# Designs tried in a protein design chat: VHH binders against Probable 3',5'-cyclic phosphodiesterase pde-3 (pde-3). Part 14

Target 1, 352 residues: Probable 3',5'-cyclic phosphodiesterase pde-3 (pde-3), of Caenorhabditis elegans (q8i0p7r281to632)
Amino acid sequence: RYDTRELDTDPDLAETAVWSFPIFQMSRKHPQTILSRLTYNIFQQAELFRIFKVSPIKFFNFFHALEKGYWEIPYHNRIHAADVLHGCYYLSAHPVRSTFLTPKTPDSVLTPPHPHHQHSSIMSQLSTLELMALFTAAAMHDYDHPGRTNAFLVQVEDKKAILYNDRSVLENHHAAESWKLLNKPENHFIENLDPAEMKRFRYLVLEYILATDLKQHFEIIMTFTERLTEIDVQVETDRLLIGKLLIKMADINSPTKPYGLHRQWTDRICEEFYEQGDDERRRGLPITPYMDRGDAQVAKLQDSFIAHVVSPLATAMNECGLLPILPGLDTSELIINMEHNHRKWKEQIELE
Short names: E, the ipSAE of ESMFold2; O, the ipSAE of OpenDDE; V2, 0.75 times the mean of E and O plus 0.25 times the DockQ between their complexes.

## First folded at step 4 (VHH; framework vhh_rezetamig_d1)

Design u9
Fold by ESMFold2-Fast, scan of step 4:
Structure u9 (fold): chain B 352 residues (1-352), chain A 122 residues (1-122)
Amino acid sequence: as target 1 above (352 residues)
Amino acid sequence: QLQLQESGPGLVKPSETLSLTCTVSGGSIRSSDYYWGWIRQPPGKGLEWIGHIYYSGSTYYNPSLENRVTISVDTSKNQFSLKLSSVTAADTAVYYCAREYIDSTGWEFDYRGQGTLVTVSS
């Protein structure tokens, strides 16, 4: 059992306001409870306990059980879940310059724009139910991850691949198993939602988790880019799309962090990939590109990942003003860090 | 309690390779949270970071030493090793192995060996 007074006075949780949040330091201090502690802090800051009459006991029962269900594997563990949750919180809570966060057809009785109110947060435009769903989905999104890719699970005919017909195998598994866990009476912290809120919450959680499937990556970016001139935050489907961008950016955030944090995430994912390559070799299967421990191509992997996956999303979000820009900066620190990290990997390729 | 212990020759001839091993006990080197590093202190000078290794085998070296330094890890023996080639008298120092991590102020270490003096002399 948690003492909430200890959590309310935890100085490490105060650093959630910075993008360079020291997630690994927090994890070393609280290795068994990093995810539940961070989720508590975020729910408290967003007043979700009061608004949805969330039982603290059922809340901690659920998030502690959820956290324990993450495996002790190099990358897809509870620390990654906590990091993605932090990313969703940071990106939603900070003011951004996007003009479409202001309703396109405001009521004439709304307060006139004030200079310091030119910037708005995504959090101020999403409902509290949408925010609770986003944060809950971030915590759930990799629940029970086995440290293997969807392609590997399909190739070996894992029981999950059979169950989900080779389609978004892991993402469906994460969503289904974490939802079963939530539905246990002792864990059911959403029990005070009305029936309409309950259906909406489940829909949102599922959509957010499924959006982390990288096979949907470019479709989601294209859908967003095509709608850019027509986006209206009063429209539920446009708010859903924005939420999907947030969890996707949070899921692949590593290259947008300072190099020290990015490098540590890189080492973790590479080791997890090498463990898959080792498993493939033991099974007599071809080793997946970049997963051969005997032929490490870390810099090439990161160059490709940044150029083809992270940059398209981060650039699209930056160009429409959805990334926070801190006072004194001309652009988002996410873009500054990403460009710096990308250059370091390119230089390493030249030296290899 | 985690302990790190350096071992290797205390005397190395100029132009030869300095070779040290760190034995880790009371904890596993197969830990995602930590890097395993080498730091040295020449007599009357400050600490100089040499490099570190992640248990996957990924290595990171001080640019001033990177053409001479190799760090390797043997997870089955719970050990990691330093090789520094083409040594000179300037490489005379107390060598420490350390468990390293990142925090809000940068790279830190929480455990360090007692240190071993390596003298480069004919």
Scores: ipSAE 0.361, ipTM 0.746, lowest interface PAE 3.7, mean pLDDT 89

## First folded at step 5 (VHH; framework vhh_rezetamig_d1)

Design c2 (from t17 with G57D I102L; at its last look DockQ between E and O 0.89; V2 from the best seeds 0.00; counts 0 for: pae E 2.7 > 2)
Fold by OpenDDE, look of step 5:
Structure c2 (fold): chain B 352 residues (1-352), chain A 123 residues (1-123)
Amino acid sequence: as target 1 above (352 residues)
Amino acid sequence: QLQLQESGPGLVKPSETLSLTCTVSGGSIRSSDYYWGWIRQPPGKGLEWIGHIYYSDSTYYNPSLENRVTISVDTSKNQFSLKLSSVTAADTAVYYCAREYLDSEGWPEFDYRGQGTLVTVSS
């Protein structure tokens, strides 16, 4: 099914180290296998195949089945999942200037922060199991997404909404169904985990997927902010919190990407929203704001999204030194891009 | 195989509106993977990007032409159109419709293009 030699030499996959990863280019080349290919590359880079004795066969069975389960819809498709996965990898793998990533030596409490704080990566602070869970969760987080919001599903009394009691309907669905898929014998690439590891793996995967629910967005940010002075990477709950921030940032990363990527994602999400608006119209329901195809408000949508959702998280992470800064730059590429993109939308609003 | 074909008048008077239609065959315009764009080549000059449209009606135009350009899409006919208002002799060019995708920096690239149609602005 897969030629690992080809995957290991794929020049596109070599670009995983850059934030401007050409996700759409890769998708055009590999429209059916972008997620499994990228996941393979990331697992290899993190040596997860070796560490956990992952069967390549079961690995590809699962992730290929997973990516096939993503719908051919404009935004919440396998490309998005791959992008989120890439985001998690990038944000975890690159050195950051976070002060809490340095092991607190008893003597370090008395020493003024030396300007030469050794940059460490988040990846270096997470266990390999936590990393595998994060990457797996990223791939899973929107599995079988119908291209409708939680609010819509609740409004129309969708069977999923009923099943999950109108709470994080999609996220619960994604987590439950993807896990069922993983538990199939042919897909069970975690078969060599011991029972304790398996339980922990599941726990982490679920926590990460559920963290992508925007309803919890501010709560998670607040929790992080409140614990900022006490964050200890030696504490499991703090590592989990950091992982949640990563997957959340990755999930909403579009405005932090270069304009070309951001624009494409914007167009895709708008189309998906319009499709929901169309459904709402057909059903005689009020059309959700920004989802009326006949009254497109793209610039306003993005302005609002950046100002109220993306910027708060990005800023919080940046202030804590959790965003990578490229050599020679004073500011994170994510912040630079976000500010640039946001400015463009504001300018567009002024012209309208 | 995807084919694009331009249609419209080859002669337009100054100050009038240039109107062209691109008919897409061999594939659907309702694709989330691509944009549908217009480019032109004036005589003796290089290619100039005019703008593009997403099948959701999202548009982006060359800033130099933004005030005069309108691109629209008709998904039912698998067509998209260009209107360029207040034309002058400077707008004389071979006009091409193209399937477009953006690079990471937002620059347009083309994988399919029509044969082009000459539009002359003359009194």
Scores: ipSAE 0.450, ipTM 0.797, lowest interface PAE 1.3, mean pLDDT 93
Fold by ESMFold2, look of step 5:
Structure c2 (fold): chain B 352 residues (1-352), chain A 123 residues (1-123)
Amino acid sequence: as target 1 above (352 residues)
Amino acid sequence: QLQLQESGPGLVKPSETLSLTCTVSGGSIRSSDYYWGWIRQPPGKGLEWIGHIYYSDSTYYNPSLENRVTISVDTSKNQFSLKLSSVTAADTAVYYCAREYLDSEGWPEFDYRGQGTLVTVSS
């Protein structure tokens, strides 16, 4: 049982529209309920309870159960799930300047240009079903994560690796187990979707979760950049591709946050990596690079991650106008933060 | 209830090493959510942050003290420690240990602090 009056008036949740949302402060205040609290707020902001006739009881049954199923490990926990959900909300809710979200017509050429002209948000271009699927998938996307990599699970012949034939092992596991949890009658908050909506919702949720496998990272970016001149937001598959970019950017957002948030995520992922390295040592396996707690290489890890993973996605999204740009800035706050944090790590490497 | 208690010698000779230990009770030092820090207040001056440690042994120090300070953690004893080498009279202060978290810019804030212990540097 949950008291929605408490959630509706929580002053910390009033700042969900800010990229520097104080996720760690919020999680310290509500360590067992951060995900369900944030999901409730976002569903309310997007009017999803009203539009889809969502039962609050089944909603909280599901998201509380989902939240409990995240392990008490340093990084891939319920706080990360909430952080990714917040990122999907922020990136979808603010106006963006992408040309393919703003129709070109001869009439628009006759209007004098205005400073600060901003177009619709991505949220306004997606269907409400697509939004519910995106936010639900964000909450689910790392469900039951054990704090080990796919490569580790394959190497030790974990049951999940055997089941999924070494292919997207964790991502398939997250999707399958979270869906099974959702389908329990007491958790089935989507019960009022009609059959076509149900089929579409499941398809979208699966596509969003599977898109978070970094094995697919550059293929998704390349597919998007090759389609740029043909993107049409009235086409369902193009909206799906945009949604994949949102959840991917949210999933790897840490270098695009202010330094204090970025540093906390870095300390957490490093400890989780060291826990895998300890397990590898115990098993007599070679220790994976960056996972040896006796040989910390944090600045090199972060430089590589930003240069080869985060920056390619963030710059691709920024250059086509898919990242929000706050009034008074020349570019997205995400790019500004990422470049600042990257410089700090590169300077640290030079001093070592 | 969480409590932090400083311990160590109250008198240190110049050029020697100041050494303090903080004992944490009512909670675990092995926490992903917090940092464990040291702050000091010289006589008649404001608070000065010395540094802190994450339980994975990641340390962050005030640049003005970086070359003289070592902070360490012993999770088996639920303790963390401060060593400040080559002390002078300027290092005379009340020293506090604290449980800390960071704001969005990376500045430490604390929710629990010890009572403090005066350390005097004199001959």
Scores: ipSAE 0.498, ipTM 0.822, lowest interface PAE 2.7, mean pLDDT 90
ESMFold2 (binder alone), look of step 5: mean pLDDT 84; pTM 0.840

Design c3 (from t17 with G57D I102L W107F E109H; at its last look DockQ between E and O 0.86; V2 from the best seeds 0.00; counts 0 for: pae E 5.3 > 2)
Fold by OpenDDE, look of step 5:
Structure c3 (fold): chain B 352 residues (1-352), chain A 123 residues (1-123)
Amino acid sequence: as target 1 above (352 residues)
Amino acid sequence: QLQLQESGPGLVKPSETLSLTCTVSGGSIRSSDYYWGWIRQPPGKGLEWIGHIYYSDSTYYNPSLENRVTISVDTSKNQFSLKLSSVTAADTAVYYCAREYLDSEGFPHFDYRGQGTLVTVSS
């Protein structure tokens, strides 16, 4: 099914180390296997195949089945999942200037933060099981997405909404269905985990997927902010919180990408929103704001999204040194791009 | 095989509006993976990007032409069009329609384009 030799030499996969990863270029080359290919590369880089004795056959069975279960819709498709996975990898693998990632030596309390703080990666602070859970969750997080919002599903009394009692309907659905897929014998790439590891793995995967619900967005940020001075990477709950921030940032990363990537994602999400608006119209429901194809307000949508959702998270992470900063730069590429893109949208609004 | 074909008048008077249509065959314009763009090449000059449209009617134009350019899409006819208002002699060029994708920096790339049509602005 897959030629691992080909995957190991794929020049596109060599670019996973950059934030501006050409996700759409890769998708055009590999329209049906982008997620499984990228996941394989990331697992290899993190040595997860070796550490957990992961069967390549079961691995590819699962992730190929997973990516096939993503719908051919404009935004919440396998490309998005791959992008979120890439985001999680990038954010975890690159050195960051976090104050809490350095072991607090008793003597460090008295010494002003030396500008040469040893940059450590989040990846180095997480266990391999936590990493595998994070990457797997990223790949799973929007599995079988119908291209409609939770609010829409609740409004129309969708079967999923009823099943999950109108709470995090999509996230619960993604988690439950993807896990069912994983539990199939041919897909069970975690078969060599001990029972305790397997339980923990499941717990982490679920927590990460559920953390992508925007209803939890501010609560998670607040929790992080409140604990900022006490965050200890030796504490499991704090590592979980950090992992949640990573997957959340990755999930909403579009405005923090270079303009070309951001624009493409913007067009895709708008199209998906318009499709929902069309559905709402057909059903005689009020059209959700920004989802009316006949009244497109793309710039306002993005302005609002960046100002109220992306910027708060990015800023919080940046202030605590969780965002990577490239050598020679004073500011994270994510912040630079976000500010640039946001400015462009504001300018567009002024022209309208 | 995807084919693009430009159509429209080859002569436009100064101050009038240049109007061209691109007909796409061998594939659907309803693609989430591509944009539909216009480019032109004035005599003796390099290629100039004009703008593009997404099948959802999202547009982006060259800032130098933004105030004069309108690109539209007709998904029912599998066509997209260019209108350039207030033309001058400087707008004389071979015009191409193209299937477009953007790189990470926002630069357009073309995998298919039409044969081009010469539009001359003359009184």
Scores: ipSAE 0.108, ipTM 0.611, lowest interface PAE 2.8, mean pLDDT 92
Fold by ESMFold2, look of step 5:
Structure c3 (fold): chain B 352 residues (1-352), chain A 123 residues (1-123)
Amino acid sequence: as target 1 above (352 residues)
Amino acid sequence: QLQLQESGPGLVKPSETLSLTCTVSGGSIRSSDYYWGWIRQPPGKGLEWIGHIYYSDSTYYNPSLENRVTISVDTSKNQFSLKLSSVTAADTAVYYCAREYLDSEGFPHFDYRGQGTLVTVSS
């Protein structure tokens, strides 16, 4: 049970608008409640309690139970869930320069654009139901993660891999288990949605969670880039696609953070990988690349991850103006940090 | 209550390797949230950060010392250690082990520290 007066006045949560939000500091202060506290703050800022008549009691029942269901493993834990939620909030809350987010005029060729255009945030263009689904999905997206990859679970014939027929095993598991948790009467904070809203909310949550499967990564980027010249925020499927970009960018955000945050996430994912490698060794399986504790390849892993996964998404979003750009900068802080971090990893490889 | 205690020789000959061990009690060094570090204070000087280790063996060292420093961890003994090679009189200092957390810029901040052990480098 939380005291909403304390949460409404917590000055540390005022930093949610900053990309370098001190997630680890907040987690040390609130080690068992970081996710529920952050989710509450974000729901309040988006007015979701008022709009959807959300019971604070059921809200905290659900998000606390969700938070407890994250394992005490180095990376895929409640702090990561909170970090992704913060990323979705940050990326949606700030004005962006994309022209397809600007309200259309009836005939812009007759009236030249005013040189001081108002920039819209992605949040202002999504429906409030879509926002609630996005933020809820972010909190849910890795629920009950065991610290093993989909490929590992398939190889060892884990029950989850059998159930989901080797397809998006973890992501289906996260979605199914977190939804079952939400549907418990004491947790059902969406009880006041009408039937159409409920069906739409479930659809959106599932689509956002499943979009975090990296096997979908380039398909989602390609779909967006092929659609880019025709994107219209008044079209539901285009808003869904934008939301998928947000949760994906938030999910893999670490290389776009200041180096101090990035290295902490790197240390955590590497240890989780080494735990899988230890498990593979114990089982007599070939050790997955980058997961051998006795042959650390951290710089090579990070160089590859940035070059082949993070940069394609971040660059695509930046080039169409979907990333916030702080006053005084030529490009997004995310790009600046990513290039800085990538350079440090490449330099480390050269020294080896 | 978490407690850190340094141990090792108080006297080291020039050109040899300084070797210290920190024993952690009242908590586990297997922590995702923290790093395990070494700092020293030469006579009449301020504290100097030597480096730290994450329990997965990921290490980060002060660039001025990195060619001579090795930090390691033994999770089975709940210990971590410092080796500083090729020591000189300039390495005489009180050495502390510490639990660290990092700020967003990556600088360490210490919340638990040992009592310190004096290591003198002399012939």
Scores: ipSAE 0.290, ipTM 0.718, lowest interface PAE 5.3, mean pLDDT 89
ESMFold2 (binder alone), look of step 5: mean pLDDT 86; pTM 0.858

Design c4 (from t15 with S58R I102L E109H; at its last look DockQ between E and O 0.97; V2 from the best seeds 0.71)
Fold by OpenDDE, look of step 5:
Structure c4 (fold): chain B 352 residues (1-352), chain A 123 residues (1-123)
Amino acid sequence: as target 1 above (352 residues)
Amino acid sequence: QLQLQESGPGLVKPSETLSLTCTVSGGSIRSSDYYWGWIRQPPGKGLEWIGHIYYSGRTYYNPSLENRVTISVDTSKNQFSLKLSSVTAADTAVYYCAREYLDSSGWPHFDYRGQGTLVTVSS
C-alpha cells in the first residue's frame, strides 16, 4: 500500500523543516495520501516508530483511514490537517529562545537574561509520548469536519450539538470519532503502549484537540501569560500548556505563512464560509458575518482575524521565546509574515 | 481531459472593452485546488499574466492592468470571463485562458491552457 522507500526519498517531505512548506504542491501530487505521508515522515524524524514499536501497517491503516474521513470541502480537509501537523512539528522541532527552558536555579532569578541563552527546541523538552500525542492530535483535530461552525450546528440543532450539549461540538466530535477509528484493531498503532502510557496518550490527544476550540482561545493565552514567570518545563501541566499553544498556533497559522500560502488558505476558508452562508440563507437564518457570498468582505475578515485571534497568540508566544527565529534574523518568520500579510489586508481595506 | 476554450470577438476598436469568455470542459470549475486565469502574448513579446479568479469569485489582477481588468466566473455554466476596458493598440495579443495553481510565493503556474484567441485592437 505504501512504499516507505519512496516516502523516505520524497523531495516534498524534505521541506518539512521550513515554515513555507509547500502543502498545496504536495496535495496536488498526493491528493489522497498527503496526511498519512506527512505523518509518516514526522514520526520517522522523531523516531516514534522505533521508540514505541509502532507497526507500520497499523500506522498507515489508521492515518489513511483518518485522512479518508476528512471531507472534500474547501478548508477543513486533510490538507488543513496536514498543515496543522506540519505546524506542530516545525514549532516543536526548531530551536527557540529559551526564557523558560533553562532550569530555574535559585541564582538565575537575579541574573538578567544573558543574550547567549542556549537555544533549545520544545521537542527536546517534551517526552516522546507527548510528541506522539501532539502530532496525532494535530492529524485528528478536524476529523470528519462538516464545513460548518459550532454556532451553526447549535443553531440548527444538529445531532452533534445535541450529543455534546452545545459545548465544543466539533472538537468533541473530532476527538471521539477519530479515537473510535484508532481503536479498531487494524488501526491500533499504539498497541505496544503500556496501560499507563495509553491512558496518558489519550488524555493528551483529547486535551490538544479540545484546545483548538476558539472559544477557549483567550483563556488559554491568559493562563499561559499568568504562568509565564513560573512556567517550568519539568512540570507536566506546563508542558501540556505549551503543547496546547503549539497546536493552536498551528491551527490558525495561515496569516503567519508566506503571502502565497496565506492567500490560498484565505480563499479556501472564505469559500467554506460562503457555503455556510448559503445554508443559512436556505434555512431562513440570518447569515453569519463574513459568510455572505453576495457581500464578500475578505479583507475585513482577515484584518479582524489577524488582529484579534492570530496576533494575540503569536505575540504571546513570541514574547516568551516560543517562536523559532531563523539564523540571521532578528524576528520570527511567523511574525514577519503576519505583519506583512496584515498590512496587505489593511491596504486593501483602504482601497475599498 | 480538461479543456479550455476562449471565445469572443477578434477585433476591438480603441477605447472599447475587450470581452472574452473561457469555457471549461472535462472538469468542474468548482475546484478548491485551482484558479482560473487569463494570460496574453503580444506579438513579439513574452507572456503576460492578466489575472485570475477563484471559483468563489475572489479575483486577483496584475497591478499593471488592475484598473482596466474585470474577471468573473459563472460556475453554473462552467465558464469564466475577461473584460479589459479602454483598450489600445498595446492590448493587441493572443489571449489565453488557463487553469492555474500557485506556488508558495503566490506565482501562478499553468497546467492547462486554451488554444488562444487573437484579439486585435484597430480602428
Scores: ipSAE 0.611, ipTM 0.853, lowest interface PAE 1.1, mean pLDDT 94
Fold by ESMFold2, look of step 5:
Structure c4 (fold): chain B 352 residues (1-352), chain A 123 residues (1-123)
Amino acid sequence: as target 1 above (352 residues)
Amino acid sequence: QLQLQESGPGLVKPSETLSLTCTVSGGSIRSSDYYWGWIRQPPGKGLEWIGHIYYSGRTYYNPSLENRVTISVDTSKNQFSLKLSSVTAADTAVYYCAREYLDSSGWPHFDYRGQGTLVTVSS
């Protein structure tokens, strides 16, 4: 049975509002239940149990089953899923300075300029159904990940690559398998949604999970940048685009974390890459760049990843005011951490 | 029950290399969640962190020692090792191996430690 009294009073979960949430410490304490514990806490903070009449029994049935389906591999495991979920919560819950989260009614020329508009959180601009979809998608987004890349699965003609015709192989797999798991009657915590809400929830969950395919990375950023002056949070497709930015930023968040957390994620992804390289060697395939444990290139990998993947997204979000800024800081701590970590990797390249 | 045991020479000549091995039993060194570290305590002084290694081979060292330190891991033997080059009398200490975890700031803590081995640097 589920002990919601223990979860409601767990002091470790009181830190969910902090970007440096101690995910590894909590995972060491709760190695088999980190994801379900965090999801429960976040659903409670967003009042999703009350609003959607979510059965706690079916909720825990689903999230425990989901959690078990993550493999015991170094990076793409249940801790990563929980970390992305935390990122989506953090980024949505804090007030942000973006002007398009304020009413767009023009002020008259007869009134003085407002000295400071009330800042809204992204959470306050999304519907509660959209929030539930975002948080559920974050928990699902890497379900049943085998620790191999899409390119590897295509190259070896894996069954998943054949099924999905080489297109977003893993992301389609995560979405399909986690949805099948959700639809089992004992897991169906969304049973009280009406038919229209159910259809929309499924659509949103699929869109969020599929957005995590890095093949779509620059297309999503460019779509947002091109629409920036026309974004209207009253338009559902613009809210969807914002939600995609949140889960994407959360999915690649590691360089924006304090160095201690970033370093641990880096060590984990590198080992998972080396396991793929070992598999390539056993199969007589060329070893993918950065995946040869005998020729480690960690600092170069991280420099490239930050410069070409993480920084474009993080700076685009920061420049339009979508990243929270803590009191006493001139910019988002995500940017501060990313620049610090990037500098450290560049220094390592000079020493190598 | 995880246990760590240091082994290696207890006496090292100045300018030579101190070499220690830590054997891990009751658990696997191939752990995603932990680092494998070396700490030392000079006579009458506090603990000094030397460095640690992730089982993939990635190392992190105390900046004050990094030019002289090499830590390596052999997962097939469930062992990790320390080499400290160009030793002086200042390197005389009790050396411990440890299983470590990092806090959010990146500072290492240990939950299991060996009994320690005294290494004396003398001519």
Scores: ipSAE 0.631, ipTM 0.868, lowest interface PAE 1.9, mean pLDDT 91
ESMFold2 (binder alone), look of step 5: mean pLDDT 88; pTM 0.877

